VHH binders against FAS-associated factor 2 (Faf2). Designs and how they scored, part 8

Target 1, 346 residues: FAS-associated factor 2 (Faf2), of Rattus norvegicus (Rat) (q5bk32)
Amino acid sequence: MLPFRFTYYTILDIFRFALRFIRPDPRSRVTDPVGDIVSFMHSFEEKYGRAHPVFYQGTYSQALSDAKRELRFLLVYLHGDDHQDSDEFCRNALCAPEVISLINSRMLFWACSTNKPEGYRVSQALRENTYPFLAMIMLKDRRMTVVGRLEGLIQPDDLINQLTFIMDANQTYLVSERLEREERNQTQVLRQQQDEAYLASLRADQEKERKKREERERKRRKEEEVQQQKLAEERRRQNLQEEKERKLECLPPEPSPDDPDSVKIIFKLPNDSRVERRFHFSQSLTVIHDFLFSLKESPEKFQIEANFPRRVLPCVPSEEWPNPPTLQEAGLSHTEVLFVQDLTDE

## First folded at step 19 (VHH)

Design j6 (from t4 with D30S S53D G54S)
Fold by ESMFold2, last read:
Structure j6 (fold): chain B 346 residues (1-346), chain A 123 residues (1-123)
Amino acid sequence: as target 1 above (346 residues)
Amino acid sequence: QWQLVESGGGLVQAGGSLRLSCTASGFTFSDYYMGWYRQTAGNEREWVAFITDSGSTTYADSVKGRFTISRDNAKNTVYLQMNSLKPEDTAVYYCAADYEEYTDLGEYLMDYWGQGTPVTVSS
C-alpha cells in the first residue's frame, strides 16, 4: 500500500487540518437558546402528549433572573434523550396530573434536552450525575443556589413529596429575602430624600452667599463710581483754575491812563459785579476774553456783548472769525461798558 | 435613583492599553457586586469580568491575563485595566451591578446597567 500512502496521508493531512476548525461537540455553541427550548417543548408534546407542566418560555438565564426577581422557586429539568429512564419519568412522573398541578402552582419550570446547546451548557453548570435530573433553585443568602437535587427515576407521589419538602424547608429564606429587600428599598428612599434635602439646603446657602457677594460688589462698584466722579470733577476744577492762572500771567500789561490809545472797559458780570480794565485799541478782542477768563469768579463759559449797538463781540476764534478783530476794528470807544453773559449750561 | 457612568473608552492601537472607569451613585456601592460586559453590533452582550464586594475577581477566558478588574470603594468606582488589546476586543463596554450573584450556577447576570463606553482597537 506504500505507493498510495503519500496521497492518502496528504489527503488525510488536509482533512485533519480542516477537522481542527470543527468543534468536537456542536452543543458547545449556543446560537438559538430560545429555539432549543421551543424545540424541546415540541418534541416533548409529540412523544408524551400535551398534558404536561407549563414550560418556562425563555432561556435558562431568563428563568434564573425571573426566579430571583420574583423570589420564586425554579425547577430545572435536564432531559437525557438516550437514558433508559427518561421516557418512563416523563410519562409517569412529569405528566401525572398531581405533579402538573404542583409545578404549575408553586414554581417556574425550565426544561431542555442535554443534546441541545442550551441544555448542554446548563448541564455543564449543574454537573448532573445521572438522568432524569431535577434541580430546585432559589435565592438564598444573596446567591442563586441549588437547594435540592433529584437524580434518577422517581415515582410521581415521591416526586411530589420531595419537591414539597424542599420548598417547605426553604420557604423561610424567601420570606427573609423579601423582608430584606423591603428594608433596603426603604433605606435607599430615605437616603435619597436626605440627599435631596441636603443638596437643596446647600444650593440655598450657595445662592444666599452668591447674592451677598453680588450685593457687596454692586455696592463697591457704586462707591468706586462715586469716588471716580468726585476725583474727575476735582481734577477738572483744578485744571480750570490752573488755566485761569496761566491766562492771567499771559495778559499784556494794562496801558497807562495817559496813553491816547487806551480803552477803559467796564464789564458787567453775571453776578452783578463790575470790573474795569484798560486795554489798547491795537489789541485783539481775545485779550478781553482772556482777561475775563482769568477772573476767579467768572463763568466757565461766557460771551461778551456790547449794547450800542447791541451785538456779541467775537472775542474767541470761531469759524466765522478765525482771527478776532482788534478793539479798534470792533468799533469800541475810549470808554465802553460790556456785558458778560453766562453760557455754562449751553 | 441609582446611576452607573462609564468613562475611559476610545481609540487605541492593537497591543495598547486602556483603563475604563465606572462611577456609581444612588446605592451603597461597597455592598454591591460589580462587573464589566461588552457588546459588538448585532451580538449578545458578553460578560468580561466580575468582582465581589470583598474584592474576589473572576474573568472570562477570552480576557484572562490581559484584563484586570478592581474597585475603589472610597470613590464608588470600579475599573477595568485592559492590556494587550486585540481588534476583537472592539465593543461597547458596560458597567453593571447587582446585590445578588449567580456565579455558583455559571451565570453573570446583573440588575443595574450603565450607558456604555465605546472602545475601538485598530490593526
Scores: ipSAE 0.551, ipTM 0.835, lowest interface PAE 1.4, mean pLDDT 86
Fold by ESMFold2, fold request of step 20:
Structure j6 (fold): chain B 346 residues (1-346), chain A 123 residues (1-123)
Amino acid sequence: as target 1 above (346 residues)
Amino acid sequence: QWQLVESGGGLVQAGGSLRLSCTASGFTFSDYYMGWYRQTAGNEREWVAFITDSGSTTYADSVKGRFTISRDNAKNTVYLQMNSLKPEDTAVYYCAADYEEYTDLGEYLMDYWGQGTPVTVSS
C-alpha cells in the first residue's frame, strides 16, 4: 500500500493552489485584523493554557510601527494549524517558563494563525517554508528588516539560545539607530533656534526701517507745512498790496484849497506820523477809510477817531452804520484832526 | 513642529487630470521618504505612491501607469500627477513622510501625515 496520507495532502495542496486562480482565497481579504489576533490568543489559551508570552494585541502593521518607534525587537510567530509540529512547539517551547521570561523581557511578540486573513497576509509577506515559523524584525539602517528566521520544530533551550544570538548580533544596530535619532533631533532643534533668531533679527530690522520711515514722513510733513505757510503769507501780502494800489487809483481828486466845501484833515497814525489831505463835504466817510488804507504805513485793520467830542467815525459799514454818512452828515468841520487806531492785533 | 500641507484637489471629470502638491516644513525634507495615500469614507487609508530620498518610486497596482510621484527638494515639495482619472479614484488624498521605511516587508507605513485634500472624479 502507498503512503495514503502523504499523497492525499499533496493532492489537496495542488487543488487549493489551482482554485486560487479561479476563485479568490477567502483569506486574501482582511476585514478584522485585530479580531484575527484576538481569536488566535483565545484559541491559544484554550489549547495550551494561560501561561504564555504576552501577545501584542494589535495588527501586524501596528506591531511593526511600535517596534520601529520604540527601537525594540519584534518576534513574529506564524501558526500552522494543520502542521503536525505546531502543538508540540506551543506547549513545549512557547509555554516554557524561561522562554516566556525571555520573550516578555526583550521583545514585542506578535502571533497569528495563517488560517486567518491577517496571518495569511503576513505569511504572503514573509514567505515561510515550514512550521512552526518565527521571524525576528528590527529597525536596521533606516529599514524594518527581518534579521533572523527560525523554521521547524525547536526545543525550548535551543530557542532561547537562537533568539539570544540574533538579538546580541543585532543589538549594536539598535544602539546606532538611537544615537542617529538623537543627533537628528539635536540638529533640528539647533536649526529651529537659528531660524527663530534670524526671524527675530529681521523683525528688529523691519521695526528700525519703519521708525526711520515714520521720521522721514514727519520731517517731510513739517517741511511742507512751513513751505505752505510761507507761500500763503507771500500771497496774502501780495493781495494786500494790490488792494492798496487799487484803492489809491480809485480815490477822488483832492479838492482845491480854495473850494468852500473842502475839508482839511490831519491824520495821526499809530506810529505818530502825520498825513494831511483835503476831502469834500459831500463825500462818504468811506473815502477817508480808503485813503488811509492806501497808505503803505497804515495798519491792515484800523478805526478812525475824532477827539472833540471823542467818537469813532463810521467809515466802514457796521451794525450801527450800514451806510456810512458823508463828511457833512458826520459833523466834520473845515479843519479836523483824526486819530487812527491799530486794530490788527485784536 | 513639522508640517505637511496638501493642495490641488477638486472636482474633475473622468479621464481628466489633477496635480496634487504637498509642501513640507519643520524637518530636512531631502532626507525623508514621501508618499501619497487616499481614503474613502468608512474605509481604511490606501497607499498610492512612494518616493525615496534618492528619487526611486513605487506605485500601487491600481494607479500604476496613470499616476506619477515626484519631488522638488529645493521647494520642499512632493507632487502627485494624476492622469486618466476614474470615479474609483475619488477620495481624500494625504501626503505622508517618514525617515524610515518598511518596503522590505511589503509595507508602506508612515509616521507623519498631512490633513488631506479632497478629490472627486465625476462619471
Scores: ipSAE 0.587, ipTM 0.852, lowest interface PAE 1.3, mean pLDDT 86
Fold by OpenDDE, fold request of step 20:
Structure j6 (fold): chain B 346 residues (1-346), chain A 123 residues (1-123)
Amino acid sequence: as target 1 above (346 residues)
Amino acid sequence: QWQLVESGGGLVQAGGSLRLSCTASGFTFSDYYMGWYRQTAGNEREWVAFITDSGSTTYADSVKGRFTISRDNAKNTVYLQMNSLKPEDTAVYYCAADYEEYTDLGEYLMDYWGQGTPVTVSS
């Protein structure tokens, strides 16, 4: 009966192939792969009960991905709804307690009907010849590969033996893949650490450079400030000297000692030095101020005080005295001792 | 963390050329197979080109003779030179990396995916 079945399926396949050219197979469009899987699971449980291997709850692609990621065997079951051996296989073999235990413990299990678009798609990829169809898939030599195919009705004991054989034959490859993956991971971690270290070093260097620049700039600014201050001070001194010279040039000539209208003034300077000069009674107190101002030893700011009576002489124009009085008006005698008080620090 | 960043997409006239780039980080680029995929709205992602770690290239029939995939391991970059572009080439192009070889299981199991770069070819 084998040749007839083979011929029948071949003819059917040819016919299906021909029909595909005429009418696109509605199964060719996968719109809801998850729905297809769930629907199959439900139908399976209705027919065969709930005692079955744990169905992978996801698409074929997801199952493959997880098998790859986890380095596990993936058993793919394609259910032929119209095939005579499908029911027997599901009831007697797939749902056998020992088979369930084996599958659940050692592999992922993905199943779908070929009447569903998702199952049909997988069927097109795996190209099963008959049903029931089982394929064992694993990562081998850097490729997800079918490492075993079981087609046709199979008894529970034989199924266990065959699945066990396939797994045992390929166990060394899984171990090797795990080791390789671990090595890759370690290498990756090391590289990442190196990169991080490099970046950290670079940042540290940049920060050092920044700080150095900032310090240089700070120093430069300070130096500039000091220079500016020095220049300003020099200018101030020059201006002061020029002003003193101007005042000196503008001073009236010193009266003769024989001039009855002359006043001899002895100035006591803050440095305990004494300077003597004659002035005219008719001269403004500004003249004596100008005289003192023109002296090199005189402070920049000063006031002139008389001791008897003690008073500050209004020698500089003020709001109160826009025109300073004359020496005569100020009540000075023919001979006076005046005290110069330094106000520079005030 | 690994990253694939595509660039070079944009608007181009029919018959024109574009060069896409994908820069990888976070993994040993030289050990990985690199691929380009494209996806249009409402359709599944389709494979465009693939380059192995050794530099062997494979192309989809639809782009064969027009597109060239290349890689620069020193720059961790894979390129897709697209010449003689057609309106049918309009899609979002995705870069992908895989340590494993291309599978004949009807699925694309790539380890890493970029965010994609849009390519629009006007008539």
Scores: ipSAE 0.418, ipTM 0.775, lowest interface PAE 1.4, mean pLDDT 88
Fold by OpenDDE, last read:
Structure j6 (fold): chain B 346 residues (1-346), chain A 123 residues (1-123)
Amino acid sequence: as target 1 above (346 residues)
Amino acid sequence: QWQLVESGGGLVQAGGSLRLSCTASGFTFSDYYMGWYRQTAGNEREWVAFITDSGSTTYADSVKGRFTISRDNAKNTVYLQMNSLKPEDTAVYYCAADYEEYTDLGEYLMDYWGQGTPVTVSS
């Protein structure tokens, strides 16, 4: 009976291979792997009941990833819907209470029909020869590897023995992987801490330098402001002095005391000092102003007042008096006392 | 926290060249296998090239002789030099890192993935 089965399967494989050239296998396109798994689970429960190992709720890829991450065994079951031994295996072996207990306690369990695209894809990767097909997968020597394959009908006790044997034979490798991962994690944490500390130090240094720079700039600006103020004040003083000198140079000569057309003016300055000078009646009040302005003791801004009658003399050109009046026009007598009022603080 | 950041993608004419870079942070780069993958819309992600921690390289048949993967451990960077680009090379390219070796189980079980960089090759 063995040769016939072998021939039959070989012919079937050849036929399947030939058909692959004629019609693309509709299972070759996985569009909804999660749907495939869920569909299989439902069909399984409908046929065999709800007492079964806990199915991994995800794709084959997810199951592998979790097995890798958690360093657990992954048992992969590929169900052949059309194979004569599939029903017996599922009913008598896979759903046996002792088998369920073993699988649930010691490994992840992923299962799918090879008639589903997801199951077919996995079948292409694992290349099963017959059904039922079981593969035990684990991380060994930095590689996810099939560490055991069970193909064909198997009794519950034999299944338990075989699975236990595979796990026990590979337990030392799993332990070693766990230790290595722990060491790696510790090293990584340490490096991360070091990097963080370094970055923190760098930031602190940068901040310190920034503050120093800001302080320097602030001091520099203050110094510049003070210097500019000093220079401005000096310039102002110089300009004022130059202007006073210019005014002095431009003053008409003082009339003779014997000049009948001259006015003697006594100026009372804000500091109670008195200055006297003669002017011509024909001269503009601007000349009086210029004279006072040219004096070192005179305020920068001032007005000239006469007491009889009390009035401010229009000595500076204004909108009202674009041309200041002459001393004569202003009604000054031959001898006048004028009061200088300081307006500098106004 | 670990991070993979791809760069260098863009538009290129057929026959042209691009160099992709992937910079890693948050793990010991030198201990990890690095890989490049690509994905087109509606298709599964496919591996393009791998480089081991020791510097051994493997390439998909579709890119063999045209692409070169390399790594600089001092810079925590893996590179993909792509020459003689074809329109068929148009895809989003992903950088990946894995402590474990590539598996023959038909799945990509990479520990870390980048966000991807798009490469478009015009005819």
Scores: ipSAE 0.423, ipTM 0.779, lowest interface PAE 1.4, mean pLDDT 89

Design j6 (from t4 with D30S S53D G54S)
Fold by OpenDDE, fold request of step 20:
Structure j6 (fold): chain B 346 residues (1-346), chain A 123 residues (1-123)
Amino acid sequence: as target 1 above (346 residues)
Amino acid sequence: QWQLVESGGGLVQAGGSLRLSCTASGFTFSDYYMGWYRQTAGNEREWVAFITDSGSTTYADSVKGRFTISRDNAKNTVYLQMNSLKPEDTAVYYCAADYEEYTDLGEYLMDYWGQGTPVTVSS
């Protein structure tokens, strides 16, 4: 009876194939794979009860992924709703306590009806010939592949034996895959560590270079500032000297000692030096200021003070006194000692 | 850390050609299977082409004869030459890598994914 069934299903498949050219199979489009699986599960439980292997709660793709990740066997069951042997298989074999125990302990179990789009899709991939259909999938030699197929009605004991045989025959490959994965992981970790170390080193070097550049720039700026200050000071000194020279050139001639209208002034400078010069009573106090200013030994800013009475002489034009008084007007005598006070630091 | 970076996407006229590139880093490229996927708005990601570590290639029926996947291990790069482009080819294209192969399972699941590059084919 086996050949007849095979022929029948083959013919049916051919017809289905031909019909696909005429009308797309509504199952060809998977819109809700999770819904398909859940629906099948509910239908299964309604028909056969709740004592069954644990159904993988996810899509076929998810089941494959988890099987690969966990290095577990995946048992795929495709349910043929219209096949005569499906009910018997589910009731007597799949839901047998020993079968349930075996499946739950040693493999993932994914199941769907081929009448559902998700199941149909998987059916197209696995290309079952008859029902019930079971495929054992595992990772072998870096390939997720079918390592066993069980097609047709099978008794519980025989199912257990066949599944066990498939698993035992392939156990060494799983061990190998585990080792390989471990090695790969170790290698990856090492590489990552090396890369991190390299990057860290590179960053350290870059930071060092940056700091060096910053330091150089800082030094350069400081040097430039110092140079600018020096130049400014030199310019200031030069200007001051030029001004002193100008004042000197503009000074009236010194009166004769015999000039009755002359004043002998002894200037006491801040450095305790004394300078003596004669001036005319009619001359402005600006002249004595200019004289002192023209001296190399004089401070840059100074005031002239008389001691009797103690007073600061208004020698510099101000807004209040645009014309400084004459020596006479200032009440100077024929001989005066004036004190020069340095105001440069003020 | 592993990285896949796609490039070469853009606007192209129907009948035109485009070459996508994906550069890999952070893993031994030569040991990995590489693939191209595409996704349109509102749809699931679909497999386009696959190339093994040995250079064996597989294509989706929709692109067979028009697209060519290749790899350069020296450059850690996988390519997708797309010829005779159609408006239906408009999608975001993703590069993917996997250490394991899926044989005759109807699924090509990949462990590593790029960010994608958009391809727009105008009519």
Scores: ipSAE 0.542, ipTM 0.823, lowest interface PAE 0.7, mean pLDDT 89
Fold by ESMFold2, look of step 21:
Structure j6 (fold): chain B 346 residues (1-346), chain A 123 residues (1-123)
Amino acid sequence: as target 1 above (346 residues)
Amino acid sequence: QWQLVESGGGLVQAGGSLRLSCTASGFTFSDYYMGWYRQTAGNEREWVAFITDSGSTTYADSVKGRFTISRDNAKNTVYLQMNSLKPEDTAVYYCAADYEEYTDLGEYLMDYWGQGTPVTVSS
């Protein structure tokens, strides 16, 4: 383990990375890089024929990106238009059938003239010493790098041997990068599965607690409602009893049985009990209602009926009877039986 | 599949502040180098800020002292805090990531790019 060297490498990578963006490729420096490639392809075919390796149809940047993504070798050919050996190399080496077969089967092949802006830019980066020039590029140790350079005229058999040697010497690096990519993907999938499982468990726990909280709240609300109803009913009963007691205290005295103007009334209550009381003919029928209301056993709402003739006595002020009549005005006899009819819950 | 999603852009008055976020998925965020870039109507992308996997930061001269890049590896998120904004900061801001690099090959590449978030600074 070499922490200093790793740190130094990281610092150099940052500097080189930042330098890459100081000079971005404006369209004015290289305005038609694909056009430069296509132009070279057409010129090549006019001069050397159509039997040639398949050219990568795209920019140098795209070729580098594809070689990295696919973990393939990239062969870069820089063509020197004015160099005396360029024609012989293209005709005799590059267009040889076995060379074509090798290039087409084992690598990506990008080619351009150094007289074109795209080719010149690549020439500035690769800094070839002479033509013809070939560079083999691949992903090595997390970096796209040149792993082989071939400069000068070369015969097709020697070209095949040298390209094959470079690829065979570097195949293990591509295998290593493929394994490392697989490991990164498996690690990321595993972490994603763990994160998803944790989030699912957390959501389940939160839902469980929400349901418990709602259940407790529903129980508390139900208990409060029941208690409120009980207290309201107790208050109502207490108020009713107090009203009954108040009416009892305000009743006029019962007349003597010897009073010639007394009326003895027997009330039949809804619970089959009977109550009798004497009243005075001059008293309002409201006294009858107040007396019955003051009884503990009386209904909360009732009406009073006489039989012979059958009638409902107006003992409470109403729209029809704002001033209830006296017992005399209602036609009651010295002895009467009146019926109390329960009207509660209507 | 990898994804970079920028958010936090919008309309801001000159002298104001804005915080951009970029959330990553589909790759191991903590291993990647991250950066912010911007593009004006002149159609030229400009580097703004950069942060390494270890947390070291660098800035373009035009934003130094006003912008701060940071990352939260637990949230897979990189941030750009933009203070003292000027009308010339108006641009579409892009998040970018790079796991491997292209040394000595004549290219300035990033592996992953977001779709961008517009920032407008008005007078």
Scores: ipSAE 0.201, ipTM 0.557, lowest interface PAE 3.0, mean pLDDT 83
Fold by ESMFold2, fold request of step 20:
Structure j6 (fold): chain B 346 residues (1-346), chain A 123 residues (1-123)
Amino acid sequence: as target 1 above (346 residues)
Amino acid sequence: QWQLVESGGGLVQAGGSLRLSCTASGFTFSDYYMGWYRQTAGNEREWVAFITDSGSTTYADSVKGRFTISRDNAKNTVYLQMNSLKPEDTAVYYCAADYEEYTDLGEYLMDYWGQGTPVTVSS
C-alpha cells in the first residue's frame, strides 16, 4: 500500500472523471492532427533513437485511405505515455532490427500518443484496454476492419510471430479484393466504350439526315432555276410580239401608185408566201426591214436579197453600213422582187 | 468518365427546407455507398449523412432528425432533404461515393467527390 502516492492519483482521477461531465475533455477537440503525429515521432526519436519503423506521415484518416487504396495492412500503435510498459516496448520491440524490417516491408505504420487529440480520437474508436496497444487493419469484405489486436508488453520475437500470423491468415482477402477491383474496372470500361459507340452511331445517323436535307434543298433549287428560265422565255416572246406591233404602227404610209418615185416591191418570204408594198426611193432601207419585221410570219432574224445582180441589201445598221442607204442609193428599180432569208439558226 | 453532380443549393431562411440532389455517372450507382458532406470556411470537411447500397442510413448527430438521405437507383441519384435549417448549416455541400466503407472504425471516408453546391441559411 502506498498511501500518499495512491491517494493523490485516485483523487486526481476522480476529479478528471467528474470534469468530463461538466467540461469536455480537451483531447476531444482535434485541431492539428498532423502535428500530433509529427510530435510523437520527434518524442520517440529523442527517447528511443532514430532506428525505428518508418512512421506514416499523416492523419489516421489518411493512413486508412492509403491502406485501402494500396490494399496493404495498416499497423496502428497507440502509445500510453504514462503506462509503465511503454518505454520497454518501444526500446526493445519496436526498435528491434527484425521488427523494423518486418514493419517496413509488409505494412503501413501509424503511431500516436493517446494524450494528443488525434491519438485520443483513435483510442475512442478502437477502445483499447491497456498499453502498449497495436491494431492491424485491412480491407476485408468491402470494409476496413480490425483483423488483429495486441495489448500489453510483447517481446520482439513474439511480436514478429503474431504480426506474421495475422497477415498470413488474412492475405487471401486482399487477393480477393484485388481481383474484384479489376473486374469492376473492366465493366466500367466496357460501359464507357458502349456509350461512345452509341454516340458515334447517333452522329452517323445525324450526318445521313443532314445529307438527305442537302439533297432535298439541291433539288428544290434546280426546280426553281428551271421555272425561272421558263418565265424568262415567256417574257422574251411577249416582248418580241409587242415590238412587232409597235413597228407596224410606225410605218410610213405607202406612196401613191402614180408617184414617180414609188417603188413596188414583191417580197418572197421563207414560207413561200408573197407580200407587196410600195416604198419611196428617198426612204432608208431600214423601212424595208421594219415592214418585214412587223409581219407576223417573218423570222426573228432575216436578211434581204435582191437578184440581178444577186446581193444582200444592207437594211440594218452594221459595221460595214452604219447608216443604211436609201432605196435609190441601193440601186433598186421601180419594180423589184426581194427574197427574205431566215437567219434564226445561223 | 466518373462524375458526381450536385444541385439544389441556394439561399434559404432559418427554419426553411431545401432538397439537394446528386446525379452519378460512370459507375454502377446501385453498387456504391453514398454520402453527403459539408464544409464551412476555415474548417475541414464534415460528414453529414451516409447511405449503403441496400438503403441503410446513418447521420451525424448535428443533423439527426432534421436531414434525410435517400437514393433512387433508377435515376442514379442520391438526395439530401434538409428541414429546420439553421445558420450553422451554412456550408458548401458535397456528394461522395465509395465502393468500400470505414463505418466499423467510426470513419466516413470516400474516394469519389462532386464539385459541391453552396447552401446559405440566413438569420
Scores: ipSAE 0.634, ipTM 0.867, lowest interface PAE 1.1, mean pLDDT 86
Fold by ESMFold2, fold request of step 20:
Structure j6 (fold): chain B 346 residues (1-346), chain A 123 residues (1-123)
Amino acid sequence: as target 1 above (346 residues)
Amino acid sequence: QWQLVESGGGLVQAGGSLRLSCTASGFTFSDYYMGWYRQTAGNEREWVAFITDSGSTTYADSVKGRFTISRDNAKNTVYLQMNSLKPEDTAVYYCAADYEEYTDLGEYLMDYWGQGTPVTVSS
């Protein structure tokens, strides 16, 4: 019992001690409360021997806190170094075997000299009237409370009787507090479990909604892309139609058949239809391209071939023909048959 | 799981005011006693103010009449309104909580502590 309790206490005390000094720059300390306790313990053993109640090795604040947390009685001894009864009390009462057994089995025991800063601080809190002084402290009704005071020299049998009486009179308060703590702990555990389950459910719902949102967005993007492609294709067809109409309106007039510089051209289209039109020998071959482009049935890309000699006529500007020749310069006869080849990929 | 988070610290001129807040989680806030402590470099933490679960308050003599502690159980928050600040009020201020109430027998270690918020009061 003692080894486990001491180990747990030691780990908590080291942590609490370290926490106090993590933030500040600990260049100096005003006092050494733990040192006061250790000093008293060593002095006690030199004067009275090693057979004594187990001393709580820590500050008064730590002893109060441990008694509170563990629901144990805390016996506080304030030693008056200069009081005539202190030696007799320590030798005859505190070091009596039956007193040692009682204190070690039933309570925490904290002791210090009132000549040390820590002991003096406790003296100011407990306000003893004389020495030797003992106070029994426990958690009662949510507060640490003195439930017994023993002042003045007391014989070991009387000490045992009075300590036992104080503890027996107050034991039911510790039982009640233990039950209250268990109920609070159960409520806290249930609340934490409910909060964790709620957060897990909320995260699952958020993930489900995220995936739904992503699917809707992907679907909307695909639909928007398709719609944009349809609109772009419709605009392209409309632009092409407008360009064809513009070229038709800009064509030079068809020359009279009686004109000696008139040339009649028969075009063989890719759909096996034929179209006839007269041109003037002085006109650029671009007029032939513009005429064929203006036809609704013409391919979007095409080239124009002549027979005898077989050749592709340069009807649009190219690297080879930056400025296309006239019909006369291209060697066309007064009557020609030209072939329109579709350059659109299938 | 338990957490106390202080806020509202900073730099203020002497005679000025600051309001510190401490938000709690992981316990039934309305059942707990709350307090404020402060610590200067190289010194022990000093108690400043305490408020019970029912709203009763107590103050250290050094801050009586200048500081006011209050709580809002709906927000799980305790406040420290600091008025008429002096350079000696410069410290890191800590929020603390305990289910058990204060006793005249001396201070014990509170069960729960915040990480602290610095307050500097300049001339």
Scores: ipSAE 0.409, ipTM 0.746, lowest interface PAE 2.2, mean pLDDT 84

